# Designs tried in a protein design chat: VH-VL binders against Coenzyme F420H(2) oxidase (fprA). Part 32

Target 1, 148 residues: Coenzyme F420H(2) oxidase (fprA), of Methanobrevibacter arboriphilus (b1a7s3r263to410)
Amino acid sequence: VTIVYDTMHYSTQKMAHEIAEGIMAEGYDVEMFFLHEDERSEIVKSILDSKAIAIGAPTINDEPYPSIGDLMYYLKGLRFERTGIKRKAVTFGSMGGKGGTPASLGKDLGEYGFDVVDTCEVYYVPDEEENKACFKLGQKLVEEAKKI
Key: E = the ipSAE of ESMFold2; O = the ipSAE of ESMFold2 at other seeds; V2 = 0.75 times the mean of E and O plus 0.25 times the DockQ between their complexes.

## First folded at step 20 (VH-VL; framework fv_ponezumab)

Design w6 (from v5 with heavy chain S104E; at its last look DockQ between E and O 0.79; V2 from the best seeds 0.00; counts 0 for: pae E 3.2 > 2)
Fold by ESMFold2 at other seeds, look of step 20:
Structure w6 (fold): chain C 148 residues (1-148), chain A 119 residues (1-119), chain B 112 residues (1-112)
Amino acid sequence: as target 1 above (148 residues)
Amino acid sequence: QVQLVQSGAEVKKPGASVKVSCKASGYTFTHYYIHWVRQAPGQGLEWMGRINPSSGSTKYAPRLQDRVTMTRDTSTSTVYMELSSLRSEDTAVYYCARIYYWGEGFDYWGQGTTVTVSS
Amino acid sequence: DVVMTQSPLSLPVTLGQPASISCKSSQSLVYSYGNTYLNWFQQRPGQSPRRLIYEVSNLDSGVPDRFSGSGSGTDFTLKISRVEAEDVGVYYCMQGTHRPYTFGQGTRLEIK
């Protein structure tokens, strides 16, 4: 399973870690990528080798974080709908305003050939219950990926 | 809690290689990048590169990229830094560190490994 | 490589007095989204470095509030409002905006 995220504050990173813990609790390996640090080509290679992905970004002034947009545009060009495998996906993020980044990312991934099984969005910093929700999101992603 | 424990001091001749280990404990090893930073005697800090332990992917400082190799072993939670074709100017203390340069978070450093390169 | 220049390189101070360290980058450290990845590190005698401040002005957890950071673009400042004995050491600015990451040459703070 491949997790890709960008963050303005630590909130989205914390969500990514909780999702990863949920996946690992089900006995599966996770490759994690931070867009500021990791190369896009390595991220895409990991996605191509995975049956399940998680993509996360914060919302800035009701707009998705630009670096995630660049990745999403690249994924659009890869035509995943032509592979015959409908990979599972979840989206996640933090917000400081209206929100909606996970839903927007999910709609885009669906158009690119992914089966988006759920989303998770928190206000600013996830509380304990929201951390548990991210953990369960990781578990759900694995459960859905096993159905392929 | 979180600890990064490095291998012991090394004395090497020019042209040799050195491999420094950094064993991590107290956290989920694959969640955090490990960076290597060195400090020549009486001088400041120089970033050498980093490894993503989850994927094994690496990024090196361009000045060192032809001579440095970073690897990890997830079964032992250990990262390695190997520097080849050693020169006298490679004499330094070498640190591994778990740092997040772009936001909030605690940083953790190894104790440092002194590498001395002499004729 | 981005050159980070600190001033002064040696800073003897009287206990209880303020201290100020300048850091100047050879190019803007403003990155995408407006973030400025300028960090400050402290290395106490005989110890490994540790980060004090991230993104110009944000104190890491457990860092005393007598430390503060400011600046923008290429000019940055670390201030200590009242120097204490445990503040002795070398201070480095560091930029994380451009690759490779680079440090300033360090400022040695000593008690007179």
Scores: ipSAE 0.488, ipTM 0.823, lowest interface PAE 2.7, mean pLDDT 86
Fold by ESMFold2, look of step 20:
Structure w6 (fold): chain C 148 residues (1-148), chain A 119 residues (1-119), chain B 112 residues (1-112)
Amino acid sequence: as target 1 above (148 residues)
Amino acid sequence: QVQLVQSGAEVKKPGASVKVSCKASGYTFTHYYIHWVRQAPGQGLEWMGRINPSSGSTKYAPRLQDRVTMTRDTSTSTVYMELSSLRSEDTAVYYCARIYYWGEGFDYWGQGTTVTVSS
Amino acid sequence: DVVMTQSPLSLPVTLGQPASISCKSSQSLVYSYGNTYLNWFQQRPGQSPRRLIYEVSNLDSGVPDRFSGSGSGTDFTLKISRVEAEDVGVYYCMQGTHRPYTFGQGTRLEIK
């Protein structure tokens, strides 16, 4: 499973870590990528080799999200519906306003050929219940991917 | 609780190679990048590169790219840095570190490994 | 490479007095979303470095509040409102916006 995220604050990174823990608790490997640090080509290779992905970004009500948008644009061009595998996906993120970035990313991924099984958005730094939700999201992603 | 423990000091001749280990504990090894930074005697810090422990992917400083190799072993939570074709100017203390260069977080540094290159 | 230039390189200070260290970058350190990845590190004698400040002005946990950071774009400043004996060491600015990551040459803070 491939987890890709960008963050302006600790919240989205924390969510990514909890999702990864949920996946690893099911006995599956995770490759985790931070968009500021990792190369897009390596991220795309990991996605192509995976049956499940998690993509996260903070909600930016008044500002664009160029790094995640660049990745999404690239994924659009790859025509995943042609691969013979309908990869499972989840989206996640934190918000400072009333944005809906995880839902928007999920819609886009669905159009790109992914089966988006759930989304997770928090209004602030995730609390203990929200951490548990992210952990369970990782477990759910694996459960759905096993059905392929 | 988070610890990065490095291998011991090395003395090498010019032209040899050195491999320094960095064992991580107290956190989920694959969640955080490990960076290598060196410091020649009486001089400043130089970033050498980093490794993504989850994927094994690496990025090196261009000045060192031809001579440095970083690897990891997830089963032992250990990162390795190998520097080849050693020169006298490679004499330095070599640090591994879990650093946030780009935001909130704690940085954790190894104790440093002194590598001395002399004939 | 982005060149990080610190001034002064040697900073003798009387205990209890303020200290100020300048750092200039050869390129803007403003990244996407407007973030500026300028960090300050301290290296006490005989110790590994540690980060004091991230993103220009944010104090890391456990760093005394007598430290502060400011600046924008290419010009940055680390201030110590009143120097204590434990502040002796070398201070480095570092940029995380451009690859390769680069440090300033260091400012050695000494007590007079």
Scores: ipSAE 0.429, ipTM 0.808, lowest interface PAE 3.2, mean pLDDT 85
ESMFold2 (binder alone), look of step 20: mean pLDDT 91; pTM 0.905

## First folded at step 21 (VH-VL; framework fv_ponezumab)

Design x1 (from w5 with light chain N35K; at its last look DockQ between E and O 0.84; V2 from the best seeds 0.00; counts 0 for: pae E 2.1 > 2)
Fold by ESMFold2 at other seeds, look of step 21:
Structure x1 (fold): chain C 148 residues (1-148), chain A 119 residues (1-119), chain B 112 residues (1-112)
Amino acid sequence: as target 1 above (148 residues)
Amino acid sequence: QVQLVQSGAEVKKPGASVKVSCKASGYTFTHYYIHWVRQAPGQGLEWMGRINPSSGSTKYAPRLQDRVTMTRDTSTSTVYMELSSLRSEDTAVYYCARLYYWGSGFDYWGQGTTVTVSS
Amino acid sequence: DVVMTQSPLSLPVTLGQPASISCKSSQSLVYSYGKTYLNWFQQRPGQSPRRLIYEVSNLDSGVPDRFSGSGSGTDFTLKISRVEAEDVGVYYCMQGTHRPYTFGQGTRLEIK
């Protein structure tokens, strides 16, 4: 499973870590990528090799952070519907205002050929219950991916 | 309790290679990047590179990229740094360090591994 | 590579008096959306480096509030309001905005 995220204040990173813990608790490996550090080609290769992905980003000025937009544009061009596999996906993120980035990313991924199973959005920093929700989101992602 | 424990001191001859280990504990190994930084005697700090433990992906300082290799073993939560074609200028203390967040420096450091290159 | 220049390189200070260390970068350290990745480390004699300050002015956990950081763009300062005996060591600035990461040469702080 491939997790890709961007973050401003560690909140989305915390969510990504909890999702990863949920995936690993089910006995599956995860590859995690931070958009500002890891190379896009390595990220895309990991996504192509995966049946399940998690994509997260914070909302900045009520708009997606530019780095995630670059990845989404690239994914649009790959036409995942041609692969014969409808990969499972979740989206996640933190917000400081109106939010909505996870839902927007989910809509886009659906149009690109992914089966978006769920989303998770928190205000600023995830609390203990929100961390548990992220953990369970990881478990759900694996459970849905097994149906392929 | 986060801990990075490095392998012991090494004495090497010029032209040899050295492989230093860094074993992580107290956290989920694959969640945080591990970086390597060295310090020559009486000198400052030089960043050598880093590894993404979840993917194995690496990036190296351009000055060292032809001689340095970093690997990891997720089953033992261990990162390795290998420096080849050793020279006297490579005599230094080598540190592994954990990056909590991109750009914000290293929150945990290993105890250091002294590598001495002499004939 | 971004060159980080510290001054002074040697800083003898009277106990209880303030100390100030300058760090200048050869390029702006401002990243996307105004984030500036300038960090400060302390290395006590015989020990591994320890992070004091991250992102210009944020004190790391357990660092006394007599330490402070300031600056912007290419010019940064670490201050100790009242130097104590435990502050002896070498202080490094580090930039995390550009690759490769680079450190200043170090400032050796000693009690005179």
Scores: ipSAE 0.546, ipTM 0.845, lowest interface PAE 2.0, mean pLDDT 87
Fold by ESMFold2, look of step 21:
Structure x1 (fold): chain C 148 residues (1-148), chain A 119 residues (1-119), chain B 112 residues (1-112)
Amino acid sequence: as target 1 above (148 residues)
Amino acid sequence: QVQLVQSGAEVKKPGASVKVSCKASGYTFTHYYIHWVRQAPGQGLEWMGRINPSSGSTKYAPRLQDRVTMTRDTSTSTVYMELSSLRSEDTAVYYCARLYYWGSGFDYWGQGTTVTVSS
Amino acid sequence: DVVMTQSPLSLPVTLGQPASISCKSSQSLVYSYGKTYLNWFQQRPGQSPRRLIYEVSNLDSGVPDRFSGSGSGTDFTLKISRVEAEDVGVYYCMQGTHRPYTFGQGTRLEIK
C-alpha cells in the first residue's frame, strides 16, 4: 500500500502515520512518501505497483493543494481506468478553515479510475477519536483492497 | 526511548570500503527518514544523504553520490551506510540521525562511528 | 548549495553573562506555507550533536529556556541569557529548507 501526503503542519503527517499503523496491523507493508521530499517518479512507480493508495493534503486558505496538484495531473494522464483493475483509494487531510480537500481529491481519483472507499478530514490536529478513525481507515482500505 | 545505536569504530586502508550500521528502536522504523552526517576531526558537520526506510528510496549529497550507498533492513530496523574508494579525507565520525519532520532538523542522533583511513 | 555563515567562530564568555551567535544564509530559508527551517544544534565535548531549536525559535523538549532563537529570511540569532558551565561546546545552525542540508561552520563557546 502506498501513502502519499503533503502537509503544512504536523497534523496530516499524524493522520498518515495512523493510517499506516492500521494497514500494518492487518499485516501489510506500507510505502510512505512525503511529496516535498520524495521524487515524483518513485511515487508514481509505487502507485502503479499498488492495489491501494492513500492520498492526503491540507487545505490552505481555502485554496488549492498546490504540491499535490502536479501529482494528480500526472495520474490523470496515466489512464488507470484502462488497466482492468479498479484500485482502491482513500483521501485525508487537515483543515484550519473551510475544508474540502479530501473530497475534491477523492472526486478526481474517481475520475482517474480509482475506487475511492472513504475520506477523512479533521480540524487542525486529530484528537484521540480522530486518530482511531484514521487507524480504522487504514484497516478499511486493506479490507477493500482484498476484494480485487 | 528513541535510540539509534551504531556499529563500532573502523580502521581502513585507502581504496577500501566501510559499511556502518544504525539500529533504530523505540518508534515505528518506517515512519521517519534516516540521515547520515559526518564530522572530520576538529571540523564541522557535513550532510551525506538520507534514506526513506519505508520504500528504500535514497538521496545523496552530490559530491559523495558516486561512492555512497544507503540501504535498510525493515526486519531488524537497521539502516546501513557504505562508503567506497576511501580516501584520507574520509577520516571522520559518522552519525546517523532521525528526521522527525522534513525541515526541522534531527531530533535523535546515533552515538557516532569513527572511521579512520590510514595511508 | 546554501552557504551558512556563523559569527563569531570563537566565543569566550564569563559564567553568568549572556552570549549571542549569528547565523546568516546565502538564500532565504522561507519555504512553502510560510515555514522557515532554521535549526540550532549544540555539540558538547566528546558528544553527538543535540538539537536545541527548530524552525527559528521553538525550543526542543528538555532545553532550558535561557536559550532562545530569533530571525527571519537570511539572518538568525541564537542567544543564551546566562551562560552556565554545561553550555561549553560548539553550536551549529542548520538550514532545512534547501537540499542538500547545510550547516554553519560552528561557534565554539568557551568559559573565560
Scores: ipSAE 0.544, ipTM 0.845, lowest interface PAE 2.1, mean pLDDT 87
ESMFold2 (binder alone), look of step 21: mean pLDDT 93; pTM 0.933

Design x2 (from w5 with heavy chain K59R; at its last look DockQ between E and O 0.80; V2 from the best seeds 0.00; counts 0 for: pae E 2.2 > 2)
Fold by ESMFold2, look of step 21:
Structure x2 (fold): chain C 148 residues (1-148), chain A 119 residues (1-119), chain B 112 residues (1-112)
Amino acid sequence: as target 1 above (148 residues)
Amino acid sequence: QVQLVQSGAEVKKPGASVKVSCKASGYTFTHYYIHWVRQAPGQGLEWMGRINPSSGSTRYAPRLQDRVTMTRDTSTSTVYMELSSLRSEDTAVYYCARLYYWGSGFDYWGQGTTVTVSS
Amino acid sequence: DVVMTQSPLSLPVTLGQPASISCKSSQSLVYSYGNTYLNWFQQRPGQSPRRLIYEVSNLDSGVPDRFSGSGSGTDFTLKISRVEAEDVGVYYCMQGTHRPYTFGQGTRLEIK
């Protein structure tokens, strides 16, 4: 399973970690990538090798796609609907204002050929219950990916 | 409880290679990038590169890129840094360090591994 | 590479008195999201470095509140309001905005 995230602070990173813990608790490996640190070519390679992905980004200044737009544009061009596999996806993120980035990313991924299973968005920093929800989101992603 | 424990001191000849290990404990190994920083005797700190433990992906300082290799073993929660074609100026203490999040510096450091390169 | 310049390089201080260390970068450390990735480390004699401050002014856990950081853009300052004996060591600034990461030359703080 491939997790790709962007974060302005550590909040979205905390969510990615909890999702990864949920996946690993089910006995599956995770490759995590941070968009500002890891190269797009390695991220795309990991996505192509995976049955399931999680994509996270914060909403900043009420903008839905702060830094992942280039990745999303690239995924659009790959036409995943033509690969014969409809990969599972979840989206997640932290917001400081209006929010909505996880839902917008999910809509776009659906158009690109992914089966978007769920989304998760928190205000600023995830609390204890929201951390548990992210953990369960990771478990749900694995459960859905096994149906492939 | 977070600890980064490094392998012991090494003495090498010019032209040889050295491989230093860094074993992580007290946290989920794959969640945090591990960086390597070295310090020549009586001098400041130099960043060498980092590894993403979940994927094995690496990024190296440009001046070291052709001589440094970083790897990891997720089953033992260990990263490795190998520096080849050693020169006397590579004599330094080598540290592994955990990056809490991008740009924020290193919240936990290993104890350091002294590498001495002498003829 | 971004050059980080510290001043002074040697800082003798009297116990209980304030200390101030300057760090200047050759390029702005403000990143595209507006965050400024300037960090401060302390290295006590014979020890590994320890993070004191991240993102200009945020104190790391367990760091005494007599330490503070300030600055913006290219000019940054670490202050110790009342120097204690345990503050002896070398202080480094580090930029995390640009690759490769770079450190200042260090400021050696000693008690007079």
Scores: ipSAE 0.516, ipTM 0.839, lowest interface PAE 2.2, mean pLDDT 87
Fold by ESMFold2 at other seeds, look of step 21:
Structure x2 (fold): chain C 148 residues (1-148), chain A 119 residues (1-119), chain B 112 residues (1-112)
Amino acid sequence: as target 1 above (148 residues)
Amino acid sequence: QVQLVQSGAEVKKPGASVKVSCKASGYTFTHYYIHWVRQAPGQGLEWMGRINPSSGSTRYAPRLQDRVTMTRDTSTSTVYMELSSLRSEDTAVYYCARLYYWGSGFDYWGQGTTVTVSS
Amino acid sequence: DVVMTQSPLSLPVTLGQPASISCKSSQSLVYSYGNTYLNWFQQRPGQSPRRLIYEVSNLDSGVPDRFSGSGSGTDFTLKISRVEAEDVGVYYCMQGTHRPYTFGQGTRLEIK
């Protein structure tokens, strides 16, 4: 399973870690990538090799989203819908005002050939219950991926 | 309880290679990048590069990129740094360090590994 | 590479007196999301470095509150309100905004 995230503070990173813990608890390996640190080509390669992905980003005004937008554009061009299987996906993120980034990313991934099984959005920093929800989201992602 | 434990001191000849290990414990190994920083005798700190333990991907300082290789073994929670074509100026203490959050420096450091390069 | 310049490089201080260390970067350390990744480390004699402050002014856990950090953009300061014997060592600033990561030259703090 491949987790890719962008974050302004550590909130989205914390969510990514909790999702990863949920996946690992089910016995699956995770490759995690921070979009501003890791090379896009390695991220895309990991996604191509995966049956399940989690994509996270904070919700911000309009800009800046160039790193996430670039990744999403690249995923669109790979035409995952042609493979005959629908890889599973979740989207996640934190917000400080008007949210919606996880839902928007989920809609796009659906159009690119992924089965988006859930979306998770928190306000500011995840609390203990929201951390548990992220853990369960990771478990759910694996549960859905087993149906492939 | 986070610990980074490094392998022991090494003495090498010019032109040889050295491989230093860094074993992590007390946290989920794959969640945090591991960086390497070295310190020549009486000198300051020089960043060498980092590895993403979950994927194995690396980034190196441009000055060292042709001579440094970092790898990891997730089954033992261990990172390795190998420096080849050693020169006398590579004599230094080599540290591994954990990056808690991108950009915010290193919250835990290994004890350091002294590498001495001499004829 | 971003050059980090510390001053002074040697700082003898009387026990109980304040100390101040300047760090200047050759480029702004403000990242696109507004965070400024300027960090401070202490290296006591014979020990590994230890992070004191991250992101300009946030004190790391277990660091005494007599340490503080301030600054913005390219100019940063580490202050010790009352120097104690345990503060002897070398202090480094580090920028995490640009790659490669770079450190200042270090400031050696000694008790007079």
Scores: ipSAE 0.571, ipTM 0.849, lowest interface PAE 1.8, mean pLDDT 87
ESMFold2 (binder alone), look of step 21: mean pLDDT 93; pTM 0.939

Design x3 (from w5 with light chain Y101R; at its last look DockQ between E and O 0.83; V2 from the best seeds 0.00; counts 0 for: pae O 2.8 > 2)
Fold by ESMFold2, look of step 21:
Structure x3 (fold): chain C 148 residues (1-148), chain A 119 residues (1-119), chain B 112 residues (1-112)
Amino acid sequence: as target 1 above (148 residues)
Amino acid sequence: QVQLVQSGAEVKKPGASVKVSCKASGYTFTHYYIHWVRQAPGQGLEWMGRINPSSGSTKYAPRLQDRVTMTRDTSTSTVYMELSSLRSEDTAVYYCARLYYWGSGFDYWGQGTTVTVSS
Amino acid sequence: DVVMTQSPLSLPVTLGQPASISCKSSQSLVYSYGNTYLNWFQQRPGQSPRRLIYEVSNLDSGVPDRFSGSGSGTDFTLKISRVEAEDVGVYYCMQGTHRPRTFGQGTRLEIK
């Protein structure tokens, strides 16, 4: 499973880690990528090799970070609906205002050929219950991916 | 308790290679990037590169890119840094360091590994 | 590479007096939406570097509040309000905004 995220502080990274823990608890390996540290070509290669992905970004001024938009635009051009594999996806993110980034990313991924099975969004930093929700999201992603 | 424990000191001849290990404990190894930084005697700090332990992907300082290789073994929670075609100016203390998140810098450092390159 | 310039390179200070270290970058360290990824490290004699401050002004856990960081853009300052004997060592700034990450050349703090 491939997890890709961008973050302003560490909130979205914490969510990515909890999702990864949920996936690993089910016995599966995770490749995690941070958009500021990793190259887009390596991220896309990992996505192409995966049956399941998780994409996360914080909301800035009620809109997603520009760096995640670059990745999403690239994924749009790859035409995943033509691959014959309907990869499973989840989206996640933190917010400081209205939010809605996970839902927006989910709509886009659905149009790009992914089966978006759930989303998770938290206010600023995840609390204990929100960490549990992210963990469960990772478990759910694996459950759905096993169906393909 | 987070710890980064490095392998012991090395003495090498010019043209040889050195491989330094950094064993992580006290956290989920694949969650955090490991960076390598070196310090020549009496000099400041120089960033060498980093590895993403979850994917194995690497990025190196351009001046070292042709000579440095970083790998990891997730089963032992260990990263390795190998520097080839050693020169006398590669004599330094080599540190591994954990990046908590990209904006926070390095929150934990290994104890350092002294590599001496002499003829 | 972004050049990080520290001044002074050697800083003798009387115990109990303030100290100030300047760090200037060759490029703005402001990232998207105003985040600035400047960090300060302390290296005591014979030890590994230790993080003091991240994101310009946030003290790391266990760092005494006599340390403070400030600045913006290309100009940054580390201050010690009252120098103690344990503060002897070399102080480095590091930028995390641009690739590759780069350090200042270090400032050696010594007691007069």
Scores: ipSAE 0.457, ipTM 0.804, lowest interface PAE 2.6, mean pLDDT 86
Fold by ESMFold2 at other seeds, look of step 21:
Structure x3 (fold): chain C 148 residues (1-148), chain A 119 residues (1-119), chain B 112 residues (1-112)
Amino acid sequence: as target 1 above (148 residues)
Amino acid sequence: QVQLVQSGAEVKKPGASVKVSCKASGYTFTHYYIHWVRQAPGQGLEWMGRINPSSGSTKYAPRLQDRVTMTRDTSTSTVYMELSSLRSEDTAVYYCARLYYWGSGFDYWGQGTTVTVSS
Amino acid sequence: DVVMTQSPLSLPVTLGQPASISCKSSQSLVYSYGNTYLNWFQQRPGQSPRRLIYEVSNLDSGVPDRFSGSGSGTDFTLKISRVEAEDVGVYYCMQGTHRPRTFGQGTRLEIK
């Protein structure tokens, strides 16, 4: 499973870690990528080799971050529907304002050929219940991926 | 308790290579990038590169990228830094360090590994 | 590469007196989300570096509150309100906003 994220004030990173813990609790390895540290080609290769992905970003000025937009544009061009696999996906993120980035990313991923099984958005920093929800989101992603 | 424990001191001849290990404990190894920083005697700190332990992906300082290789073994929670074609100016203490948040610097450092290159 | 310039490079101080170290960057360290990734490290004689401050002004755990960080954009300052004997060492600033990550040249703090 491949997790790709961008983050502000550690919140989205905390969510990514909890999702990863949920995946690993189900016995699966995770490859985690921070969009501003890792090469896009390595991220895309990991996505192509995976049955399931999680994509996260914070919202700023009620818009998705530009770095995530560049990745999403690249994924659009890869025509995942041609691969013969309908990969499972979740989206996640933290918000300081209006929000809506996970839903927007989910809509785009659906158009690119992914089966978006859930989204998760928190206000600022996830609390204990929201951390548990992210953990369960990782477990759900694996359960859905097993149905492929 | 987060710990980064490095391998012992090395003495090498010019042209040889050295491989330094850094064993992590006290946290989920794959969640945090590991960076390498070196310090020549009496001098400041020089960033060498980093590895993403979850994927194995690396990024190196441009001055070193032809000679440095970083790898990891997730089963032992260990990262490795190998520097080849050693020169006397590579004499330094080599540190591994954990990056907590990509912009917030290194919150935990290894004890350092002294590499001496003598002709 | 972003150049980080520290001053002074050598800082003799009297015990109990304040100390101030300047760090200037060749480019703004403000990231697109408004965060400023300037960090301070202390290296005591014979020891590994230790993070003191992250994101300009946040003290790391176990760092005494006599240390403080301030600044914005390209100009940053580390202050010690009352220097103690344990503060002897070399202090480095580091920027994490731009790639590659770069350090200042270091400021050696000594008791006079």
Scores: ipSAE 0.439, ipTM 0.802, lowest interface PAE 2.8, mean pLDDT 85
ESMFold2 (binder alone), look of step 21: mean pLDDT 93; pTM 0.938

